# VHH binders against p53848r504to814: the designs that were tried, part 25

Target 1, 311 residues: p53848r504to814
Amino acid sequence: TYIMAIFNATPDSFSDGGEHFADIESQLNDIIKLCKDALYLHESVIIDVGGCSTRPNSIQASEEEEIRRSIPLIKAIRESTELPQDKVILSIDTYRSNVAKEAIKVGVDIINDISGGLFDSNMFAVIAENPEICYILSHTRGDISTMNRLAHYENFALGDSIQQEFVHNTDIQQLDDLKDKTVLIRNVGQEIGERYIKAIDNGVKRWQILIDPGLGFAKTWKQNLQIIRHIPILKNYSFTMNSNNSQVYVNLRNMPVLLGPSRKKFIGHITKDVDAKQRDFATGAVVASCIGFGSDMVRVHDVKNCSKSIK
Below, E stands for the ipSAE of ESMFold2; O stands for the ipSAE of ESMFold2 at other seeds; V2 stands for 0.75 times the mean of E and O plus 0.25 times the DockQ between their complexes.

## First folded at step 9 (VHH; framework vhh_ozoralizumab_d1)

Design r03 (at its last look DockQ between E and O 0.01; V2 from the best seeds 0.00; counts 0 for: pae E 20.2 > 2, placed apart)
Fold by ESMFold2, look of step 9:
Structure r03 (fold): chain B 311 residues (1-311), chain A 123 residues (1-123)
Amino acid sequence: as target 1 above (311 residues)
Amino acid sequence: EVQLVESGGGLVQPGGSLRLSCAASGFTFDDYAMYWVRQAPGKGLEWVSEISGSGGSTKYPDSVKGRFTISRDNAKNTLYLQMNSLRPEDTAVYYCAKPETRSGEYIYIFDYRGQGTLVTVSS
């Protein structure tokens, strides 16, 4: 299982200067320390750099500001002689194609897009032009301001376009007990699959794509728990659908899966409003569950404490 | 290591009968629901029968209900499928299948290991 460590390049507040307006050298030193801690415990580490908040209802930095916060840092990490470059994998957390372009120029390895291409129609073209780049295709609904109003998964959004569904090549209709209990994860899988088809149609290759069911994005905390438990279903899911008056087969089997369980609100509901440090401890227990259900990559705040949960 | 070995297939006339066997090893057989699935020429996998770990519950799709009977011998680690009143549309490779999850668990994920046994129903 790979560890993706979160590094937030945003200040605590946009209303004043704050002490978190650190220069690139200070941020790089923090990254070097984070990498050293992770590489003591693991053979490699993925650093996920974010310059724009994607939390529900947050105010978004402009594209120019996102570039200013994130791109020089990625460049500095890649140019550092203090890091074993063959063991440090860089990801940028962005939904903007122009930010992705700039990150690729300076040596990023992964584009982590919480929107799965929904927020920027040029994203898939950027990924297709760069076949060496890994793309995380994440599930959400709506946009940053509306997504948490869209957590109703009682009906399938693609409806009658879906012709057959399979879990491990067995028609779900023949598995009555499974059918009724898996509506959420199958709905997520179908919506990911729709975006996946669009990515493929734009020239993105299957081997570039890692899928993320989007814990905390258009999902309640109870739904997050169901998704973690149902990762084996997602990893064995396929379906046929009508698209452009043709029938298309979408196969999610054997695609790598990322889970990011450390969202504040999700952990807060589990821990009954304990402080943030206690929430980081509880995140380690949830990470162990994610690994136990088959997640290939986990996105965490505290690499050291969470690493104990996978050993 | 999980191993499932199917046997008992062959050529049979319409209306005839066959009994398939599946020898299981490498796991605690009694803990798992077991399945027969089949793949007809040019088709995907089709579920044919399910039996609970104890053998107390069986299920069939309408296409085979009343003609096929699943059973198991937990002392011998063996799964069976008795197929009666065979039709040409029953022609397929038949596989026994083990789910990833123990009997009574929430998720039924198949871990299918054999090469199958061919059943051909033809005049």
Scores: ipSAE 0.000, ipTM 0.114, lowest interface PAE 20.2, mean pLDDT 77
Fold by ESMFold2 at other seeds, look of step 9:
Structure r03 (fold): chain B 311 residues (1-311), chain A 123 residues (1-123)
Amino acid sequence: as target 1 above (311 residues)
Amino acid sequence: EVQLVESGGGLVQPGGSLRLSCAASGFTFDDYAMYWVRQAPGKGLEWVSEISGSGGSTKYPDSVKGRFTISRDNAKNTLYLQMNSLRPEDTAVYYCAKPETRSGEYIYIFDYRGQGTLVTVSS
């Protein structure tokens, strides 16, 4: 299982320090230390650089600000002689196709798009033009300002377009026995599958895509727990749907899955009634549970603590 | 519990002025940078201004620089936005916002915000 470490490319601010832009060298030094610590425990490390908040209801940096915050840092990381470049995988957390394009020019390996192409329809074209780039296709609904109102999953979103669905290695009767308990993960799978087909139709290759059910994006904290428990269902999910007057088979089997369980609000809800030591353990246990249920990559804030939970 | 209460919005003619206020409680006000953000009808949220915890540093996007002035009264736990030379495109619900951290992050500048106050700039 790969560890993706979150790095927010936030300008360094003194406690009352005036107008400042980020010190790239300071951020690079933090990245170098993070990478060296992670590589002591792991054979490789993925660094996910973000220059714009994707948290629900957050204010969005402009495209120009996002570029200014993130692209020089990615370039500096790739140009550093202090890092084993063959062991450091770079991801940029962006939903903007122009930011992705600039990041590719300076050597990023992964485009991590929480919107799955919903926020910028040109994203798929950028990924398709660069077949060596991995793309994380994440599930959300609506946009940054509306997604928290769209966490109702009582009926399948694709409706009559779905012709048949399967959970492989599961008896059809067993799926019927579970149907009320699995409606959430099956809806997420169908919506991911719809975005996946749109990516494929735009020339993105299946081997470029990792899927992410989007913990905390259009989901309550209880729904996040259901998704984590039901990752085996998602990883074995497929369905047929009507598209452009033809039947299309969408197969999510054997696609790598990313989970990002370390969201502050989600962790806070899980741990609100326990002491501090039990809270630290519970945080690590959530990460370990993601791996135990089959996550291929886990996106975390605290690499050292989460790495201990894996070992 | 963090509470932010905006007031001072209303209907104004183009070229007019308004002063918005935000009463803050539930945290050590002068430890935090504070923000004004706005949401025009049918649009996303837009950052409008930032002020440091002491009030010694202010920041503005080009769209409002020179017309809007953020200030704070740390003795009264109150944040202000003086808006001059108002234009129709300034029509929005205005929110004051508190960051998660004391020094603020340019990525997460409005994790806590009030209910908003409507500003309408129209003839």
Scores: ipSAE 0.000, ipTM 0.168, lowest interface PAE 18.9, mean pLDDT 76
ESMFold2 (binder alone), look of step 9: mean pLDDT 80; pTM 0.815

Design r04 (at its last look DockQ between E and O 0.01; V2 from the best seeds 0.00; counts 0 for: pae O 10.2 > 2, placed apart)
Fold by ESMFold2, look of step 9:
Structure r04 (fold): chain B 311 residues (1-311), chain A 125 residues (1-125)
Amino acid sequence: as target 1 above (311 residues)
Amino acid sequence: EVQLVESGGGLVQPGGSLRLSCAASGFTFDDYAMYWVRQAPGKGLEWVSEISGSGGSTKYPDSVKGRFTISRDNAKNTLYLQMNSLRPEDTAVYYCAKPETRYSSGEYIYTFDYRGQGTLVTVSS
């Protein structure tokens, strides 16, 4: 199981940029420390660099500002002689194709796109041009400003486009008895699958893709729990749909899965009345649950505490 | 089965006030943003207010901002609209609505298929 450590290259609310050189050295030192802590317990570590907030309703940095925040840092990490470069995998958290292009030029390994190509229609072309790049195709709805209002999964949003569903190789084959309880994960699977076929149609290869059901993106805290427990359904999901006057079979079986349990708001709801110190333990329990239900990769804020739980 | 029942409408003079209520059942009320929408005679539906599931965030179009206040009581599954400084242009049937997400032409959009029978508000004289 791989650990993906979140590193936000977004400034604190009191910094606006202009301290570029000093910020990069400090950030690189923090990343070296992070890598040391992770590599003490793991054979490798993935560092996920974000230059633009993806929290619901957050203010979005411009593309130019996102590049200024993230690209020099990625370059500095790749050029560092203090890191075992064969053990440090770099990811950039971006939904902008031009940011992804710049990150690839400076040595990123993974494009982590929370929008699954929804926010930038050129993203799939960028990934297709670079077959060595891994792409995380994540589920969300709408955009950053609207997604928290789109968490209504009681009906199938793709409706008549879906011809038939299958859940294979699982104890959850009795959908007649569980249909209202599984509508959420099946909706997510269908919507991921629709984005997946668009990626394939644009030349992205299946082996480039990891899928992410997008915990906290267009989901309530209760829905996050249901997604985690129903990862086995997602990992065995397939369906047929109509696309461009043709029927297509979309098969999500055996796709690697990333889960990123939100540390702050989601954990806070689960641990109501628990002090801040106990939230670290709750985060570890949620991460262990993600692994237990079949997550191949987990994205976390506190890599030091979570690394001990994962190992 | 989603059910929404509006009440509290009536006849009021310009400048007056009314408080509308909506009783909700058949879904987990706290998990959903809720809306008030209205339909004036001979017009289409118009959005007039939105409140988040927790009640912590509200939104209004300019046409009613400062005059209308949406609120909710999640313990009683009830949505409210306080309407002050009413104008003849506010005359409409008012509906509370639960949003539903649909995928159309490559986008996810809101629809308001889940509405009650509505309550008539008439601002005249």
Scores: ipSAE 0.011, ipTM 0.442, lowest interface PAE 9.5, mean pLDDT 80
Fold by ESMFold2 at other seeds, look of step 9:
Structure r04 (fold): chain B 311 residues (1-311), chain A 125 residues (1-125)
Amino acid sequence: as target 1 above (311 residues)
Amino acid sequence: EVQLVESGGGLVQPGGSLRLSCAASGFTFDDYAMYWVRQAPGKGLEWVSEISGSGGSTKYPDSVKGRFTISRDNAKNTLYLQMNSLRPEDTAVYYCAKPETRYSSGEYIYTFDYRGQGTLVTVSS
């Protein structure tokens, strides 16, 4: 399982009405320390750089500001002689296709798009034109300002791999219980699958894609727990959908899965009554559970402590 | 354990000068750009200067350009702010700040550490 470490550009802590750009030298030195800590314990490390907040309800930096915050940093990391470049994988956390283009020019390896192409219709074309780039296709609904209100998931009776595997089961109550228990992961799987088909239709290759059910995006904290427990269902999920008056078979089986369980809102509900040391332990237990349920990549904030908990 | 200890503040008349110092410990000082920030009574933090880790590059907002000079002595782990032609609007608590990656709101963010108590500069007739 791969470890993705998150590094966000500074929030603007100076309010004199002017622009203040983050100091690249200082940020690079922090990243070098983060990488050395991770590489002491792991063969490689993925650094996920964000220049614009992707948290629900956050105020969004402009595209130009996002570029100014993130692109020079990515370039500096790639040019550093203090890092083993073959062991450091760079990801950019962006939903904007133009930011992705600029990051690719300076040597990023992964485009981490929380919107799954929903926020920028040109994203799939950018990924398709760059077949060496890995793309994380994440589930969300609405936009940054509305996604919190879209966490209601409806029952449906469309044929999918879960229902098809039970087509011969005559126990109606067992089937109804299964439908109720899997509503969330089936909705997420089908919505990811719809975006996946659009990516494929735009020339993105299946081997470029990692899927991410989007913990904390259009989901309550209890729904996040359900998703973690149901990762095996997602990793074996398939269904049929209509596309242009034709039926299309969507198969997510064996696609690599990323989980990001370390988000404040989710962990805050789990850890609200514990001290800092117990909170660190509880966070590690959640990360270990994600791996135990079959995630292929875990996005974490405390690489050193979480790495110890998963060994 | 990062420590930043500011000193050199005081009461001065308009047009006067002060030199602030910041003693730094607990980190590799010359690896980081350093900053001076200030907080006037009842107001938020305002950036007033930046110096690169080597000391070769300095930056200032328009409000202090030509009056303030930031410098550093990497052998002594000390940051300085020479403040000339002081005005009443320069009255504030001044802090030195270290850029830092911090865990906040569920993510690591780049921000600033100003852990000292600051040093008060009062400019009045």
Scores: ipSAE 0.005, ipTM 0.493, lowest interface PAE 10.2, mean pLDDT 75
ESMFold2 (binder alone), look of step 9: mean pLDDT 79; pTM 0.775

Design r05 (at its last look DockQ between E and O 0.11; V2 from the best seeds 0.00; counts 0 for: pae E 19.0 > 2, placed apart)
Fold by ESMFold2, look of step 9:
Structure r05 (fold): chain B 311 residues (1-311), chain A 123 residues (1-123)
Amino acid sequence: as target 1 above (311 residues)
Amino acid sequence: EVQLVESGGGLVQPGGSLRLSCAASGFTFDDYAMYWVRQAPGKGLEWVSEISGSGGSTKYPDSVKGRFTISRDNAKNTLYLQMNSLRPEDTAVYYCAKPETRSGEWYYTFDYRGQGTLVTVSS
């Protein structure tokens, strides 16, 4: 299981007085320390650089500002002789195709797109042009300003485009017996599948894609727990649908899955405790459960403490 | 447990200077950006300064820029605020603060503050 460490290249709090970019030397030093700490416990580390806030209801930086914040940092990381480049994988957290394009030029490995192509219709073309690039196709609904209002998932709301559903190689009861309990994960799988087909139609290869059910994006905290528990369903899910006057088979089996469980607001609901030791324990337990249910990659804020908890 | 202990406050005349210190323990100090915040009598909290985990990046609001300097000594787990050209409106209880998240995260929230040190700029 891979650890993806979040590194925010944006001053998106009350601390920024209109600065043009973060101090690259200081950020690089922080990243070197983060990598050293992670590689003490792991064979490799993925650093996920964000230049624009994806927190629900956040104010979005302009495309030009996102580039200014993130691209020089990625370039500096790739040029550093103080990092074991074969053990450091770089991801950029962006939903903008032009930012992705610039990041690819300076040596990023992964495009982490929370929108799954919803926010920028040119994203899939950029990924298709670059077959060595890994693309994280994430589930959300709406946009940054509206997604938290779209967490209603209708029971028995199979659309007229969905024809058949399958869950492979599982001991769970017949899907019909579990329909009420699995509405959320099945809808997430279907919506990911629709965006996956659009990516394939644009020339993105299946081996480029890692899927993310989008914990904390258009989901309540209880829904996040359901998704984590139902990862085995998602990893064994397939369905047929009518699309463009033809029937399409979508098979999510054997696709790598990313989970990002370390959303602070989300963890607070799970713990119900305020004690620092209990909060640390609860955070580690959530990360461990993501791994236990089959996550191939976990995205975390506190790599050192979470890594020690799961070792 | 996280502990932050401020010191160095006191009474000073307008135009004077003070240096505040914050002794930190219970966490890996250089992993975190640190803050000074203040609370004037009858007012809410106002951020005053930020410094990155390494100490290489500092930020200030316009109200104190050029007069206040934040610094840190990571070997001693100590945060400092040098305050020059003090004004009566700088009168407040000053707190050092640790964010929930590590330096370089895309947002900050403050769950940890010290007990504060009073700075009075008068006469």
Scores: ipSAE 0.000, ipTM 0.118, lowest interface PAE 19.0, mean pLDDT 75
Fold by ESMFold2 at other seeds, look of step 9:
Structure r05 (fold): chain B 311 residues (1-311), chain A 123 residues (1-123)
Amino acid sequence: as target 1 above (311 residues)
Amino acid sequence: EVQLVESGGGLVQPGGSLRLSCAASGFTFDDYAMYWVRQAPGKGLEWVSEISGSGGSTKYPDSVKGRFTISRDNAKNTLYLQMNSLRPEDTAVYYCAKPETRSGEWYYTFDYRGQGTLVTVSS
C-alpha cells in the first residue's frame, strides 16, 4: 500500500519576510521532513501538493494563484538534491487542466483530480497527451459549493442506462442479497465507470487511471464509513450500460484504489466519544481499516503517527 | 462551540467607507488565521482578505487590494475589515470565517462562518 502525504501550498505560507524564495525554501524543508518520516517506514512516498483547497465548502483560489502557489514548489522539489528522487513520487491536487499541464512540464508524476474531469472537460485530453502520467479519477457530484447537497443515493446513478451489474468478489456473489446495503458503493462505481469511459474515449489509457470513491465529496460521514467497508465491492464491480446507441461493458476490477480518510469533520464524528489524548491513535485506526479493506493508496496528513498506528 | 458574529454592514454610496467587526468565541483565537469572505447576489463565495494568527501577515485579491484592510485584536478576540473606496460590485453579504485547522498547518477549510452582515453600495 502506498502512502500519499498531503502538502498544502496555502496563503499562510507567506507570513515571513521572504515572500517567494524564502516561502519555497521553508516548504521544501517541511517536505524533506515528511519524506524522511515516511521513508523510515516505507520504501517510497507520494507527496500530494495542493495550491487550492479542494475540500467541501472551501474558497477556491484563482487559476493564476493556484499556479503561483504550486508550480514553483513542484519544480523546487524535483530539483532538490536533498531528496532521494527515485523514492519520491509527486502528485498535484488540482481539477484544472491548465494547472495540470504546467505541473507536468516541471516533473509531476500524478494528477490528483477530485472532480474526475467534471470541473474541467479538457483534463482528459491533457492526461491522454502524456501517457506516463498517472491520473486519479475521483468521485464527486456538482461543484465545490453544492456537493454536500447531492449526497442522496437511490436507485441506479445512471438511470435506465444501467443494464446489468456484477460483483465478482466470492464473498458477495449475490447482489440481490446485499442490494439495500450496497446502494451507495454501487452508485459510486457506476458514476466512476461513466467517467472512466469518457476518459478512455478521450484517449486516456486504463493503466494511467487510479480510482478514488471521494470520501467527503458528496458524502456524509456515515456514507464515508459505508464506502470504506465496501471497498471490496468497488474493486470487483462491473456493469453494462447503454452508451451512444451501443451497450458497453465497464469493468473496475483490478483498478488501483485511493482512499483519503483523514478529513477532520469525518474523523471528528467517528471519534467524538474518544477523549482528546486518544484522538490521534483513533485516526490511525481508521487509516488501518482502509488498508485492511483493500485500499491500494492512502492519503494522510500525519505520516509518522498514522504509519506507527498501522504497524 | 465556535461562534462568529459579524456587524457593521449597511447602505453606503460609492466611494464611501465601512468598518466590519467579527466577535469570535469558543476557540483560541490567536491560533488561527482568519478570513473575510463575501457572497454577492447570485454568486458563489469569494475570499476578500486573510490575516495570520499573529496578525503579522495579510493578503488580498487584486479586486480589493489597496481599498480593504484586515486587522485583528487578539486580546479582544475581534476581527476587523476596513473597507474604503467602496464600489457597487462590493455589494454582498460579508462573513468572517475561521479555518478548520490552525495557522501554518497543511490545509484550510472555511467550515465556520457567522450569520453575515449585508453591505450595499448604491447611489
Scores: ipSAE 0.000, ipTM 0.204, lowest interface PAE 16.8, mean pLDDT 76
ESMFold2 (binder alone), look of step 9: mean pLDDT 81; pTM 0.817

Design r06 (at its last look DockQ between E and O 0.24; V2 from the best seeds 0.00; counts 0 for: pae O 12.0 > 2)
Fold by ESMFold2, look of step 9:
Structure r06 (fold): chain B 311 residues (1-311), chain A 123 residues (1-123)
Amino acid sequence: as target 1 above (311 residues)
Amino acid sequence: EVQLVESGGGLVQPGGSLRLSCAASGFTFDDYAMYWVRQAPGKGLEWVSEISGSGGETYYPDSVKGRFTISRDNAKNTLYLQMNSLRPEDTAVYYCAKPETRSGEYIYIFDYRGQGTLVTVSS
């Protein structure tokens, strides 16, 4: 399993305290330390740089400001002689195609897009023109300001071919109960699959795509836990749809999966009435469960403590 | 006109084996990746296997990996599916399918499939 370490290049940090410095040299020094700590325990490290907050209801930095915050930092990381460049993988957390394009020019490896192309219709074209770039196709609903109001997953998904290992009985009533319990993950799978087909239609290649069910984006804290538990169902989800007046079969099997549970709102529910050291351990336990259910990559804030929990 | 004719289905007990065949005509067979898909009673289509035009690359979902083997004989325009260690959940109508395009990249168009062959796994 790969570890993706979060680095926020914005005043509106995901962490409680402002750990990030204003200037590039200070940020680079923080990243060098982060990389060295991670590489002590792992063969490689993925650094996910964000210049615009994606927290629900957050004020969005302009495209120009996002570029100003993130692109010089990525360039500085790639130009550093203090980092083993063959072991450092760079990701940019952006939903804007022009930001992605600029990041590619300065040596980014991964575009991490929480919207799965929903917020910028030009994103897939940028990815398709750069076949060496990995693209994380994530799930949300609506936009940053509306997503928290869209966590009601009521629609019957087109795909109803749940793998038989999750139906180990002959009791028809138990089968109906399982269909009710899996409505959430099937809705997420269908919506991911529909965006996946749109990416493919725009020339993005299968080997470029990693999927992310989007913990904390248009989901309640209970839904986040349900998604983590049901990753095997997502990884076996399939359905048929009409696209461009043809029938298209979509199968999400063997798609690499990213989960980002760290410092999300639902961790607070897990760690209620627990001291700071035990909160760090509980976060690591959630990360370990993501791996246990089949996550191929986990996105974390505290690489050191999460790595210890994995081991 | 593309024609695909599946055969080899039948009734088998759990743990048993079957071999499915698909005779293909009306197109240049070895130019195309070929697929097996299945449809359980009352359910949608489910992908079961894929093989490249040359036969050099094969792909399976985890539910059948290690139990099913896709193969092709390009001289005879025939696609095969060897199914071992069959389970009740493998009960379905099995179709061989041809994509619309040669690329086979992630989008499967199954307008060109046969009438299917029924596989029933029960004691």
Scores: ipSAE 0.012, ipTM 0.362, lowest interface PAE 8.3, mean pLDDT 76
Fold by ESMFold2 at other seeds, look of step 9:
Structure r06 (fold): chain B 311 residues (1-311), chain A 123 residues (1-123)
Amino acid sequence: as target 1 above (311 residues)
Amino acid sequence: EVQLVESGGGLVQPGGSLRLSCAASGFTFDDYAMYWVRQAPGKGLEWVSEISGSGGETYYPDSVKGRFTISRDNAKNTLYLQMNSLRPEDTAVYYCAKPETRSGEYIYIFDYRGQGTLVTVSS
């Protein structure tokens, strides 16, 4: 399983326009330490750099500001002689295609797009033009300001489309008996699959794509738990739908899956009224559960403690 | 030109067996996942089975799981469907189908299929 470490490009004094060079040197030093700590326990590390908050209802930095916060840092990481560049994988957390373009120019490996192409219609074209780039296609609904009002999940319906669902390599009789309990993960799978079709239609290759059901994006904390438990369903999900005058088969089997279970708000709900020691243990147990249900990559805030909890 | 030719259909009694064949030409057969689909009278197309390019992975919907077996012979460019314990609801025209892409994860099922072979299950 790969560990993706979250790094928010939140420089001190940014509110008053502090020095970018001084902030970058400090941020780079923090990243070097993070990487060395992670590489003590793992053969490689993924650093996910974010210059714009994607939390629900957050104020969005402008595209120009996001570039200023993130692109010089990525460039500095790639130019550093203190890092084993073959063991450090860089991801940028952005939903903007122009930010992705700039990050690719300076050596990013992964575009982590929480919108799955919903927020910027040019994103898939950027990924398709760069076949060496990995793209994380994440599920959400609406936009940053509306997504948490859209957490009601129903059976898939797109006009007069014909649809047939499949959950491969499972006891289908038991699944049919539990259809009400799997509505959420099946809806998420269908919506991911629709965006996957759009990515493929724009020339993105399947080997570029890693999927993320988007814990906490248009989901309640209880729904996050359902998604984690039902990752095996998602990893074995396929369906057909009509697209114009053609029937399209979408197959999510063997797609690598990312989960971000360490979100502060989600952990807070499941650890309410526990002390800090119990909270650290609960966080590790949730991460281990994600891995146990089949997550290929986990996105975490505290790499060192989470790594020890799953060892 | 992609060509898919199904054969082996016919009339069979309930509980009986049939083996369908699909001769493929005009493409590199072992690079592609292959499918069987069927269409019962007055119904839409129904996916019946899938097999990977190597033949190492097979998949079935519940309606046929345990009764039908997909296989392929890549040396002969031939796809097979062994159908056992046939039921009247299995009556349909059966088609083999090739996906548009080599990966098999995104297909327009109607674009590359044969003429079909009729299977009738009746007393």
Scores: ipSAE 0.000, ipTM 0.387, lowest interface PAE 12.0, mean pLDDT 77
ESMFold2 (binder alone), look of step 9: mean pLDDT 82; pTM 0.830

